# VHH binders against F-box/kelch-repeat protein At2g24250, part 43

Target 1, 374 residues: F-box/kelch-repeat protein At2g24250, of Arabidopsis thaliana (Mouse-ear cress) (q9zuh0)
Amino acid sequence: MAMKKKISTSSIMPDWSQLPEELLHIISTHLEDHYFDAVHARSVCRSWRSTFPFPSSLLRQSYSLPAFPLESKDLCCTLEKVPLFLFRVLTPPDAADASSEYFLGGLGQDKSNDHVELPSPLQCSVKVNVPGTEPILMNMLDCQIIPLGHKYRLMIGCNPEEYSAAFLPLNEQGGGGEFVALLDCTDLFLVLRSTEMRWIRLEKPSTASCKELFTFRGRFYATFFNGDTFVIDPSSLEATPLTPHIDSNFLVPSGNEELFLVKTDFLRCRVSRLDEEAAEWVEVSDLGDRVLFLGGHLGNFYCSAKELPHGCGLTGDSILFTVGSRNVTYPYKYGVHTNKRKAEDNINCWRSSRENRVLFRNRYDPVLSFRVER
Below, E stands for the ipSAE of ESMFold2; O stands for the ipSAE of OpenDDE; V2 stands for 0.75 times the mean of E and O plus 0.25 times the DockQ between their complexes.

## First folded at step 17 (VHH; framework vhh_8fcz_2)

Design z6 (from w1 with S57N; at its last look DockQ between E and O 0.61; V2 from the best seeds 0.00; counts 0 for: pae E 3.0 > 2)
Fold by ESMFold2, look of step 17:
Structure z6 (fold): chain B 374 residues (1-374), chain A 124 residues (1-124)
Amino acid sequence: as target 1 above (374 residues)
Amino acid sequence: QVQLVESGGGLVQPGGSLRLSCAASGFTFSNYKMNWVRQPPGKGLEWVSGISGSGGNTYYADSVEGRFTIIRDNDKKMVYLQMTSLKTEDTAVYYCARVTKYSLWTGRTYFDPEGQGTQVTVSS
C-alpha cells in the first residue's frame, strides 16, 4: 500500500521520481500484465516513463509489403494490425442523459509526440479519430477499456484501403517473423507469403462476393454472400468446403477454442458450435459470459461480460447485431418471449430483447460508437 | 455410405428437353451444396450448376444459363436438373456431386462423383 500524506518533504513523503532504477525495475515486473496500470505509471515522471515502456499490446503493429499490384502506381504498401478495444467513456454525472457511451475501435499512440510533451495527467490521453465526427481526446484514466482482438487494414501509400484481410503468423514456435496474408479484392484473392514477399493473384472459390475472411486454428476461413464457406490451408492454398456446409449468416471464432455459427433471418437466431471431430454443428442455447457483436464493419467478435461495467445494459449470453441501416438495435437473448412449458411453440431460438435499446452514433471503420438505453 | 444415383438421361433432338434426377443417401443431404457436373466425350469433368443447402441460391455455368434449372427437394433428398433448349454441345455423362476441394491457384474445382452418371445425347 502507498503512503498517503499531504506533505512534500523527502524525509516523510518520498519523491517517487527519485526511486533507484533497480527498484523501478522490480515495480515494472509486477505491472507487465496490467496494461493500463503501466500507462498510469508512465505518467509519474521521466524516470518512470523510461522504465515502463508503452504497452506493446496497445500499439499498432505494421508490416512493410511489396507494392500493391492492383494500383496503377507502385505505391508503398503496409499491412497494419489494429488492436480493437471497447471503450466506455463516462458521461459526467450531471449530464443530460447521465449514461455511458461506448466506442469500439482501435487505439493508436499520437505520432506528433503531444503525449510526451503534455503535463500529467494529460500524458495519459489519446486521440480517437471517429470518421464523420469530431476527433475525441480521451483521458485514459477515466476510461474502461476492454480488449476485443484485432483487425488488419491495408495501407497503400498514405491512404487506407478497405480490403478485407486475414493475417496468419507461421512458425511462431520456431522463431517467428514468417506469415501468410490473404486479401479479398473484389474479383480475386491476393496472397503474400513472407518467404516470397511477392503478391500472387488467386482465384476465388465462389462467384459471389466474399463476406468475411478470418483465421481459426491456423487456417483461413472465407464466407460468401451466397452461403458458400471455405476453409483454406495456408500452405497449399487449397480451399475445402466447410463441413457440414450450411448457408450461414455469421461465423464467429471464439479464440481457437470454438467456432460459432449464427443462423438468422433477423427475427430469430439459432446458434451452433462446430464439433470438428464429429463433423457436425451442435446447437447451443447458452453462450456463457459472451456477448457476440455480429455483422458490423469491424467484423464478428465477442467479449466477456465479466469485463463489462456493471449496469452498462449489455449482459452476457447475448447477441448484438451491428449490421443494418437503422441506428437502433436490441440485444438478442435466448428464450425471450417464449413459453418454455408449451412444447408446441417454436421457442428454441434467440430473439430481440426489447429491454435495452442500443443506439449507434457511428458504424464506420475504424470505430463503432454506441450507447445503451433502457 | 454416401450414394448418389443419377437418372433421366436419354437421346433427344436439338431444342429438346430432359429432366435429370439424383437420389442421395448416406449423408445429411440438406447440409450440403449439390452440383451437377458433366463429362463430354473425350474430355474431363466440367461444372454445370450448383444449389445451396437450403435451395435458396442457384448457380449456373455461362454455357447453360437461362436453359437449365437446378432444383432440390430436401425432404425427398433429391436434386434435379431441368434442361431445355438442348444443343449438341450438351452431350455428356451427367453426374451429381459434392465438391471435394477448390484450387485457388488454378481456379479448378474438384468433384467426387459417386454414381455412374446418366448419359445425355443430343443429336438429329
Scores: ipSAE 0.306, ipTM 0.628, lowest interface PAE 3.0, mean pLDDT 71
Fold by OpenDDE, look of step 17:
Structure z6 (fold): chain B 374 residues (1-374), chain A 124 residues (1-124)
Amino acid sequence: as target 1 above (374 residues)
Amino acid sequence: QVQLVESGGGLVQPGGSLRLSCAASGFTFSNYKMNWVRQPPGKGLEWVSGISGSGGNTYYADSVEGRFTIIRDNDKKMVYLQMTSLKTEDTAVYYCARVTKYSLWTGRTYFDPEGQGTQVTVSS
């Protein structure tokens, strides 16, 4: 009875830092179209980083714009296109801590010579710079990068201040063509057309301050603190009010597919989607695989529930509302019975659940960090 | 279909009072700011008064401030305009209207008078 020696294939993790340069070069040519893979590759070691260029597609695009007419000083004005990503740090299923960490922010090239080399076994890592905190090293082996779109920022002055701006390319392919920019600055709307390259002051459609300015399907959308919501035609610059007129409205674009309106009173929320054909908001009870994140300095965004760890309590049809001034997050689910008021509660609404499994750790721009507890 | 039906107009002497009513249907009434607009003879539409969806905020043109009062009843889907101290210059067809659009260039608010309006004539 020959005892078959179970060759414990000790999975000797190969020292990837010793990969021949010639082979790295070959690999790099195949990653040109896979910018996320390139990011992962660059995180392996210094030699890999040198071989794999930073993907150009992840670079911030900058547009030089003319100075504002209101200021006599030639202030530098730059519109920046910032790609936004959700970084999911995967926790092993057997980890004692069932929490998953997330980072929301932009990717950029680290120009610092401070490349952290991790001791053997080499782990892929990305340095996350959160203002006011020590850099966080993220293991990219188990990290997923989820694109969330992009945000436009207007930087004005030598010590650049950031302003909210919406950028709308007029030509389908977004590259180098005609565009319209709408800027919210000091309670004024300013518009710049690429053909004129001049800032023009506009009248605000609301008496309140603008809360958010964004684009969706070729139009500008503006929300105000008094609950006003407008869709603005980029050509005519006519604003059409979007109803209902409700306080504390949040608009959440889901890519180019759906635009959601969320109204919340902290206890309950109503969700509607825009029916463009009917020009009406239609109440929805189902967000599909979408988790909506409301509130925060980066604005409103969504992610797929599939990208969240199993058991985190966040499933499709979930809304997380964070009150900006308070690190308090309210989770909403549709049809959730809160034990105490069984009888009178309209079951057909989004209600706040008592279990908040989302903890925001840091809300400093440009990186939001939050933890989801299992 | 959106319907707005104005009523309550008539002939009144200067200094008199009238109460206009507007019955709304075909939309979620409480979700809209409601407005009264008027069209004097030979002139364009003029905004007169507005009331927020909840009724908590009211707005008036300078020409009618202190004389006119706008009220709404969301349960009945009604908006009212109480007019007092009427002047000859108040003579117009009055319409209940929703805001349709706002020009960011001119600051002009557009109204769609969807109803037939009600004639108010102030004459000695």
Scores: ipSAE 0.524, ipTM 0.791, lowest interface PAE 0.5, mean pLDDT 80
ESMFold2 (binder alone), look of step 17: mean pLDDT 81; pTM 0.816

Design z7 (from w1 with T109V; at its last look DockQ between E and O 0.71; V2 from the best seeds 0.00; counts 0 for: pae E 4.0 > 2)
Fold by OpenDDE, look of step 18:
Structure z7 (fold): chain B 374 residues (1-374), chain A 124 residues (1-124)
Amino acid sequence: as target 1 above (374 residues)
Amino acid sequence: QVQLVESGGGLVQPGGSLRLSCAASGFTFSNYKMNWVRQPPGKGLEWVSGISGSGGSTYYADSVEGRFTIIRDNDKKMVYLQMTSLKTEDTAVYYCARVTKYSLWTGRVYFDPEGQGTQVTVSS
């Protein structure tokens, strides 16, 4: 009876920090097209960080724009293109019941002076800045990165104030670098065309305050707090009202593919997609793998559920809507019966579920943090 | 065919009141913001008031704020303009209209359809 010595192969996780530099260089060449992988690689250790450059595509771009008069003073104007990402910190398997933590914001290269010496050779590639607190370093090895697109910010003045702006590049294919920028001011719009390089005053199409300016498929979209919604031609600067006109709505671009309209009374939502050919909103009951985020400080955005880890609490075909002053976001699902609602309610709508909640820890720009609670 | 038919205009003394009505047909009424616009003699069209599709939100030009009230009845496909404290400067042909386009350059508003309107004359 030969006692088979169970060689406990203690799976000694190889110390990847000890990889030869030559190998790291080889690996780096293969990651050039995979900027998120590069970000992860930079988080392994100092040696890896030094070998893998920060992807230029993830850097914020800044454009100096002509100064414009505001309150009788010429103010410097800078347009910033901020890449937006959703970061999910992976919970250890042992913490299966733990809430998932998310961070919404941009990635930036740590300025040499901001090198926080970590007790471990692990260096963070993602710094979360929460106002009034010390920066939080996230371990990118345990982080999932989801791209959400870009946000444009217009910074005006020496003590820069942020204004809502939409930026539309023109002739992207031609390399011409032409663009139109639309700025929301209190009483008017300002437009800057790259060909003119001057700010021009425009009339607002609504008497209400502008809620959001964004671009979709080569056009400007403006939403207002009174429910007014306009599509604006960047050339003619003519605004066409979108119908139906409702008091409370949200527009959510899904990349360049779909534009969604969410009508809500906070209890129920109806979702429509824009049919550009018909110039009509078509009601939808399915968002596919899309998760829509509404009411956020960074505007409305979407993510693909396929990019989210299984069990994170977020699933496709969902709307997350921030309701009230408590910074709580509720999920909406289509056709969900809430035990408390009388059977007589039309089930052909999106209804709020209390099963999962998203709690925002902070609402400070440029990085938001939230936790998904089951 | 989209139709908007205005009524209720007339001659009134300064300080008086009138109620305008507009009957809408040929489109999904509740989907559109409805507007009242007016054309004073010798002047261009001026936006007066608007009401959201649901009727939950109302909007007024500064010149009529506090004096005019816009209301709609989606079941009847009607929009109303209650005018109070009328002034001579309120004299115009009043139209009910849907906004189809807005020029950000000029502030010009395009309406559809252009109805016959109803004449409001404020005179002592």
Scores: ipSAE 0.652, ipTM 0.846, lowest interface PAE 0.4, mean pLDDT 79
Fold by ESMFold2, look of step 17:
Structure z7 (fold): chain B 374 residues (1-374), chain A 124 residues (1-124)
Amino acid sequence: as target 1 above (374 residues)
Amino acid sequence: QVQLVESGGGLVQPGGSLRLSCAASGFTFSNYKMNWVRQPPGKGLEWVSGISGSGGSTYYADSVEGRFTIIRDNDKKMVYLQMTSLKTEDTAVYYCARVTKYSLWTGRVYFDPEGQGTQVTVSS
C-alpha cells in the first residue's frame, strides 16, 4: 500500500543530490586520494557525476610509439599502461566466511558511452571479463579492491603482443613526461626514449631467454632462465650483474622500499632482500605484513595484509605461488613444521602450510581468478 | 675488500704448457662467474675464458678453445687456467676478473681486473 511506504528512516536521510556545486568541488578535492570513494561519488546522481572526474589513476594510459620494427606492415604501435588490481568477492553473512573468491587482473573504464543511470544510485558495478566465459557484473560494494601496480603491454594494431615491457618515467620532479621503454623480444632487447621516439636494437646480456623485466628505484631489472640477473641503467644502457649465475627464481619489488629474491624448488623456499650498500642478498625470515604473489603471467606482486580482512584466509608474512601444474596451492609460511614424527625439521625456510587451500578458477591473462578455502 | 691474486706465469717455448692460478677473497666467490682476460703487449684487454659460479658451464674464446681449460674450486676460492699448446700469440699479462658491466648498445663486456696479473711469455 502507498501509505505504508512512509518509512521514518528514509525521512531523515539527506538528499545528497541537492548539494551546491561549490560544496561538491570541495568534496572532490578530498576524494582524489581515495580511488573508490570517487567512483561512489560519481554514482550518486548526474550532478555529482558531472562534477567529479573519473579518477585518472584508473584510466588506461596509452602512448603512441613509432612503428614496431619487427613487423613488415604499417601498423600503429602503442604502449598501454594497465592498472592491476586484486578483487576479493565478498560472501554473504557469517556462515560463508570460510571461503573467498579472488580475481587478479587489469582494470579499465568500460569503453561504452551509452550507460544510463543505475537503478540503485548509491551502488556501482564492476564488469569482470574472464576469457572464455560470460562477463560477470558485480556490485562494487560486494568487492574489496586492492591495487597491485600496473602492467605495460604493447599493442600492434588492436592486438596485444606477448612481449614483456618495462616503462620508466624520467624527470618526475619536472613533470616533463619523458620516459624510457625497454622491450624484451625473442632474441634482442628494444629501447625507446621519448626524447627520440625511435626503437633501437640492443644486445641481450645473457644467452638465455629473459624471464622477467621490471623497474625498481629508477632502474630496469632483467632476469633470465639460466639465473642471470641484471640491473640496467636507463641512461647509459649498461647492465651490471646483480646475482650469481643459476638459482634465481623470482624477484619481487615491494614498492620502492625493498627488492626480494625468492629461491625455491616449490617445496621449500628461501627469501632474501637486496642490501644495495653491501651489494649482497640478505636472507630474511619475516616479510612483515606482506603477502607475495609469485609466478603468474601477470608477474610478481605483493599485497599489504592491512588491506585484507582477518577472516579471508590470506594473512601477512606469507607467499602464494600462482604458478604450478595443479589448480590448488597453499600459502607458504616461515618455520612451518610438516612432520610430527621427526624431532628436528628444518624450520629455517618457507614451506607450504597445508592450510587455507587456494583453488584456481582461471590463470590466464588478463585475469587470474582463484578461491581461498579455509 | 675484494682481492684477486694471479700467479703461475712464466717463460715458455711454443708448444709448451702452463697453469695459472687465481686466489679470490673479499666476496662470496661462488656467487660470481669468473673469467680469465689477457692484455697482449701494446693492446687492450681481451677475454680468454669464463666459468659459471657453480663450475658447471665453461666458455672459451675461439683462439684458445681446445687448448685451454678453466677450472674452479669454490671451497678454496680458486680459479685456474690450464694452458697447453701455447703459441707466441698467447704472450700477455693474464688477469682473473669478474664482469663489471655489459653494454647493451654494443654487446661489449667490461672486465675490471683487480690484481697485478701474471705474465705469460711464449718465445723462441
Scores: ipSAE 0.426, ipTM 0.719, lowest interface PAE 1.7, mean pLDDT 72
ESMFold2 (binder alone), look of step 17: mean pLDDT 82; pTM 0.829
OpenDDE, look of step 17: ipSAE 0.525; ipTM 0.779
ESMFold2, look of step 18: ipSAE 0.210; ipTM 0.591
ESMFold2 (binder alone), look of step 18: mean pLDDT 82; pTM 0.832

## First folded at step 18 (VHH; framework vhh_8fcz_2)

Design d1 (from z7 with Y102W; at its last look DockQ between E and O 0.54; V2 from the best seeds 0.00; counts 0 for: pae E 4.6 > 2)
Fold by OpenDDE, look of step 18:
Structure d1 (fold): chain B 374 residues (1-374), chain A 124 residues (1-124)
Amino acid sequence: as target 1 above (374 residues)
Amino acid sequence: QVQLVESGGGLVQPGGSLRLSCAASGFTFSNYKMNWVRQPPGKGLEWVSGISGSGGSTYYADSVEGRFTIIRDNDKKMVYLQMTSLKTEDTAVYYCARVTKWSLWTGRVYFDPEGQGTQVTVSS
């Protein structure tokens, strides 16, 4: 009876940091079209980082705009285009019950001066800089990166203050770099057309403060704290009110595909999508793979649940709504029976689920961090 | 067909009060912010007040803030404008209106449909 020595193949994880430079170069050439893979590759170690260039597509673009007259002084104005990403840090398998951590923010080149010597030769971490806080090291090992589009930031002055603004690129296909910018000021809007390079004063269509400016399918959208919502034609600068008019609503663009209206009394939500052809809102009971984020500091946004790891606590067909100053976000699901509510409640709405909670750890621009707790 | 019918206008002395009414029909009333606009003699249309579809939010022009109160009854499809402390400057034809468009250039308000309006005259 020959005792088969179980050769415990100690799966010695190969030290990938020891890959020959020549091989890394070859790999780099194949990653050119996969900017996220390049980001991951750069996170492996110093050697890899030096070999894999930072993807140009992820670089922030900056535009110098004409001086902005604020009060009595002309201030420099810069438009920055910031790519937004959702970062999912995977918890070790042993921590299966652990809450999932997410980071919302931009990617950028390591500023040469911030050589934070990582304790490990393996630089598998990305330094996340949150203003006013200590840098957070995010483990990029098995990190999922989900693109969310772009955010535009208008920086005005020497101590740059950010104003709410929407930017509409014109003729993207033609490479012309033309754009229209709409800026929210206290008492008025300002518009800048790239062809004119002059700020022009506009009247606001509402007496309330502007809540959000964004673009969707070639138009500006303006929301106000009083519930006013307008679509603004970028050429004519005519604003059309969107109906229905309610006190508490949220507009959420899903890329260039769908615009959602979320009506809420905080207990219940109704969701509609814009039918542009019919010029009507159509109520929906299903968001598909979409997860809507509402009420956050970064505005309203969406992500695809397909890009999220299984078991992360976030699923498609969900609304995450940040309620109040407590930085607590509640998930809403369609048709969820809350044990406590009488049978008479119209099941045909989105209701808050207590199953999962999202806790925002940090709400500082440009990075938002949150944890999903089961 | 969309109809807006204004009533309640009249002649009043400065400092007096009037209550305007607007009856709406032909559309889902609660889905629209309702507005009062006015046209003074020889002047363009001026936005006066607005009320959200639910009635939970009210808005006023600076010129009428604190003096005018807008109320709506969605069940009756009515919108009201209680005017107090009336001034000669408040003299105008008042219209109940759904705003359909704003010119951000000129501040011009477009509304549909325009009713016949109700004349308010404030004079001693």
Scores: ipSAE 0.571, ipTM 0.819, lowest interface PAE 0.5, mean pLDDT 79
Fold by ESMFold2, look of step 18:
Structure d1 (fold): chain B 374 residues (1-374), chain A 124 residues (1-124)
Amino acid sequence: as target 1 above (374 residues)
Amino acid sequence: QVQLVESGGGLVQPGGSLRLSCAASGFTFSNYKMNWVRQPPGKGLEWVSGISGSGGSTYYADSVEGRFTIIRDNDKKMVYLQMTSLKTEDTAVYYCARVTKWSLWTGRVYFDPEGQGTQVTVSS
């Protein structure tokens, strides 16, 4: 008969919790490159959880530091490296809603002490803490998850501090573990070198408050609200004005490949990239597949639109300001026409696209939460 | 390539006034904070005044605040130092300069004077 080949339904599914540990180790080696599949495997049972290590790329790394010199009490001081992710909530195929929901923030392992046992399907979830509401529990399988890099924050005792921090690892290839940390404190900078493990007070190179402090290609960068901008050598601690633009609004590193300067009055903006060889800023009209996120409490970031599906509301070659006077905004794009009645069109700049309306649900610590309406 | 040409110095009596000029070329002038520094006889360089690239912010050493005014004209690529109530202590060669370094250790600012300067002499 032509129906000789049948799918057997008489087989009993094995109890995966009873697999020998040696076989679990073999399975674990095949999951190392799939971060969230490793988290799912850990949720199967205690045996799988003990065998599959939590992925190190999802952990917050900590560096023990000497006691912080600006506090009156000797407390433990720790610098945390917090990995950042963009979560896009997947929409069902039959959903009528044209909006997409996004969460951007730091990720860490939840270590609640309530002894609440979650059902196995919910053990593949992330907890999102939005101020003023109960935590949101999202299933990772219902989200697209895009890595955005990391940020550093200072912990004194068990409490996070508001001081901006920049961290430069040294000798990464050699595994030496040396580093330099630079902190922005009210009236001064503090520096710590791992080779000395002592906080040293430094003078700020500007009378204004520091706006941004970050690293790019092995150096520190500091911007100030009066427009002063400096690059700081980690060994000499000499600050050089960042030429040719002194009065800049935002600096945005794109990995170690490019450093962008975005100058804006929030009606229009111009973007330049640093040409280190020529020692000049070169205006650009194209960001490639990048989406820039500017001005939020988490700092300035970029996201690759290669990771985003068509029609999700976020597209490459665009700028999204997460700071401003309203909870509603639009991505900025180059060359957008205005409806000027009698003036020459100034299309050689970046302006609001007036497409893909963005509604912020939360712009404050700890998570950026927004919807994009298409 | 980069050139800064100072002028307007001279001999003046105490209490007098003088206006120094600096003509800039070879770089995008409006992008740079500009400064006046001076070298008194037998001494090293001393910072006098600074002005932001846009001209919106001005800064002065304590010894000259209230007496000197720094001004820039980005269209003409010029920076000026208007000096009034001059004292014998103001006698120096004055240079127009861009800042090259700032030491976070000491707070010391390093200038790279690129012109020959202009002599200001205040004497009875």
Scores: ipSAE 0.150, ipTM 0.548, lowest interface PAE 4.6, mean pLDDT 74
ESMFold2 (binder alone), look of step 18: mean pLDDT 82; pTM 0.824

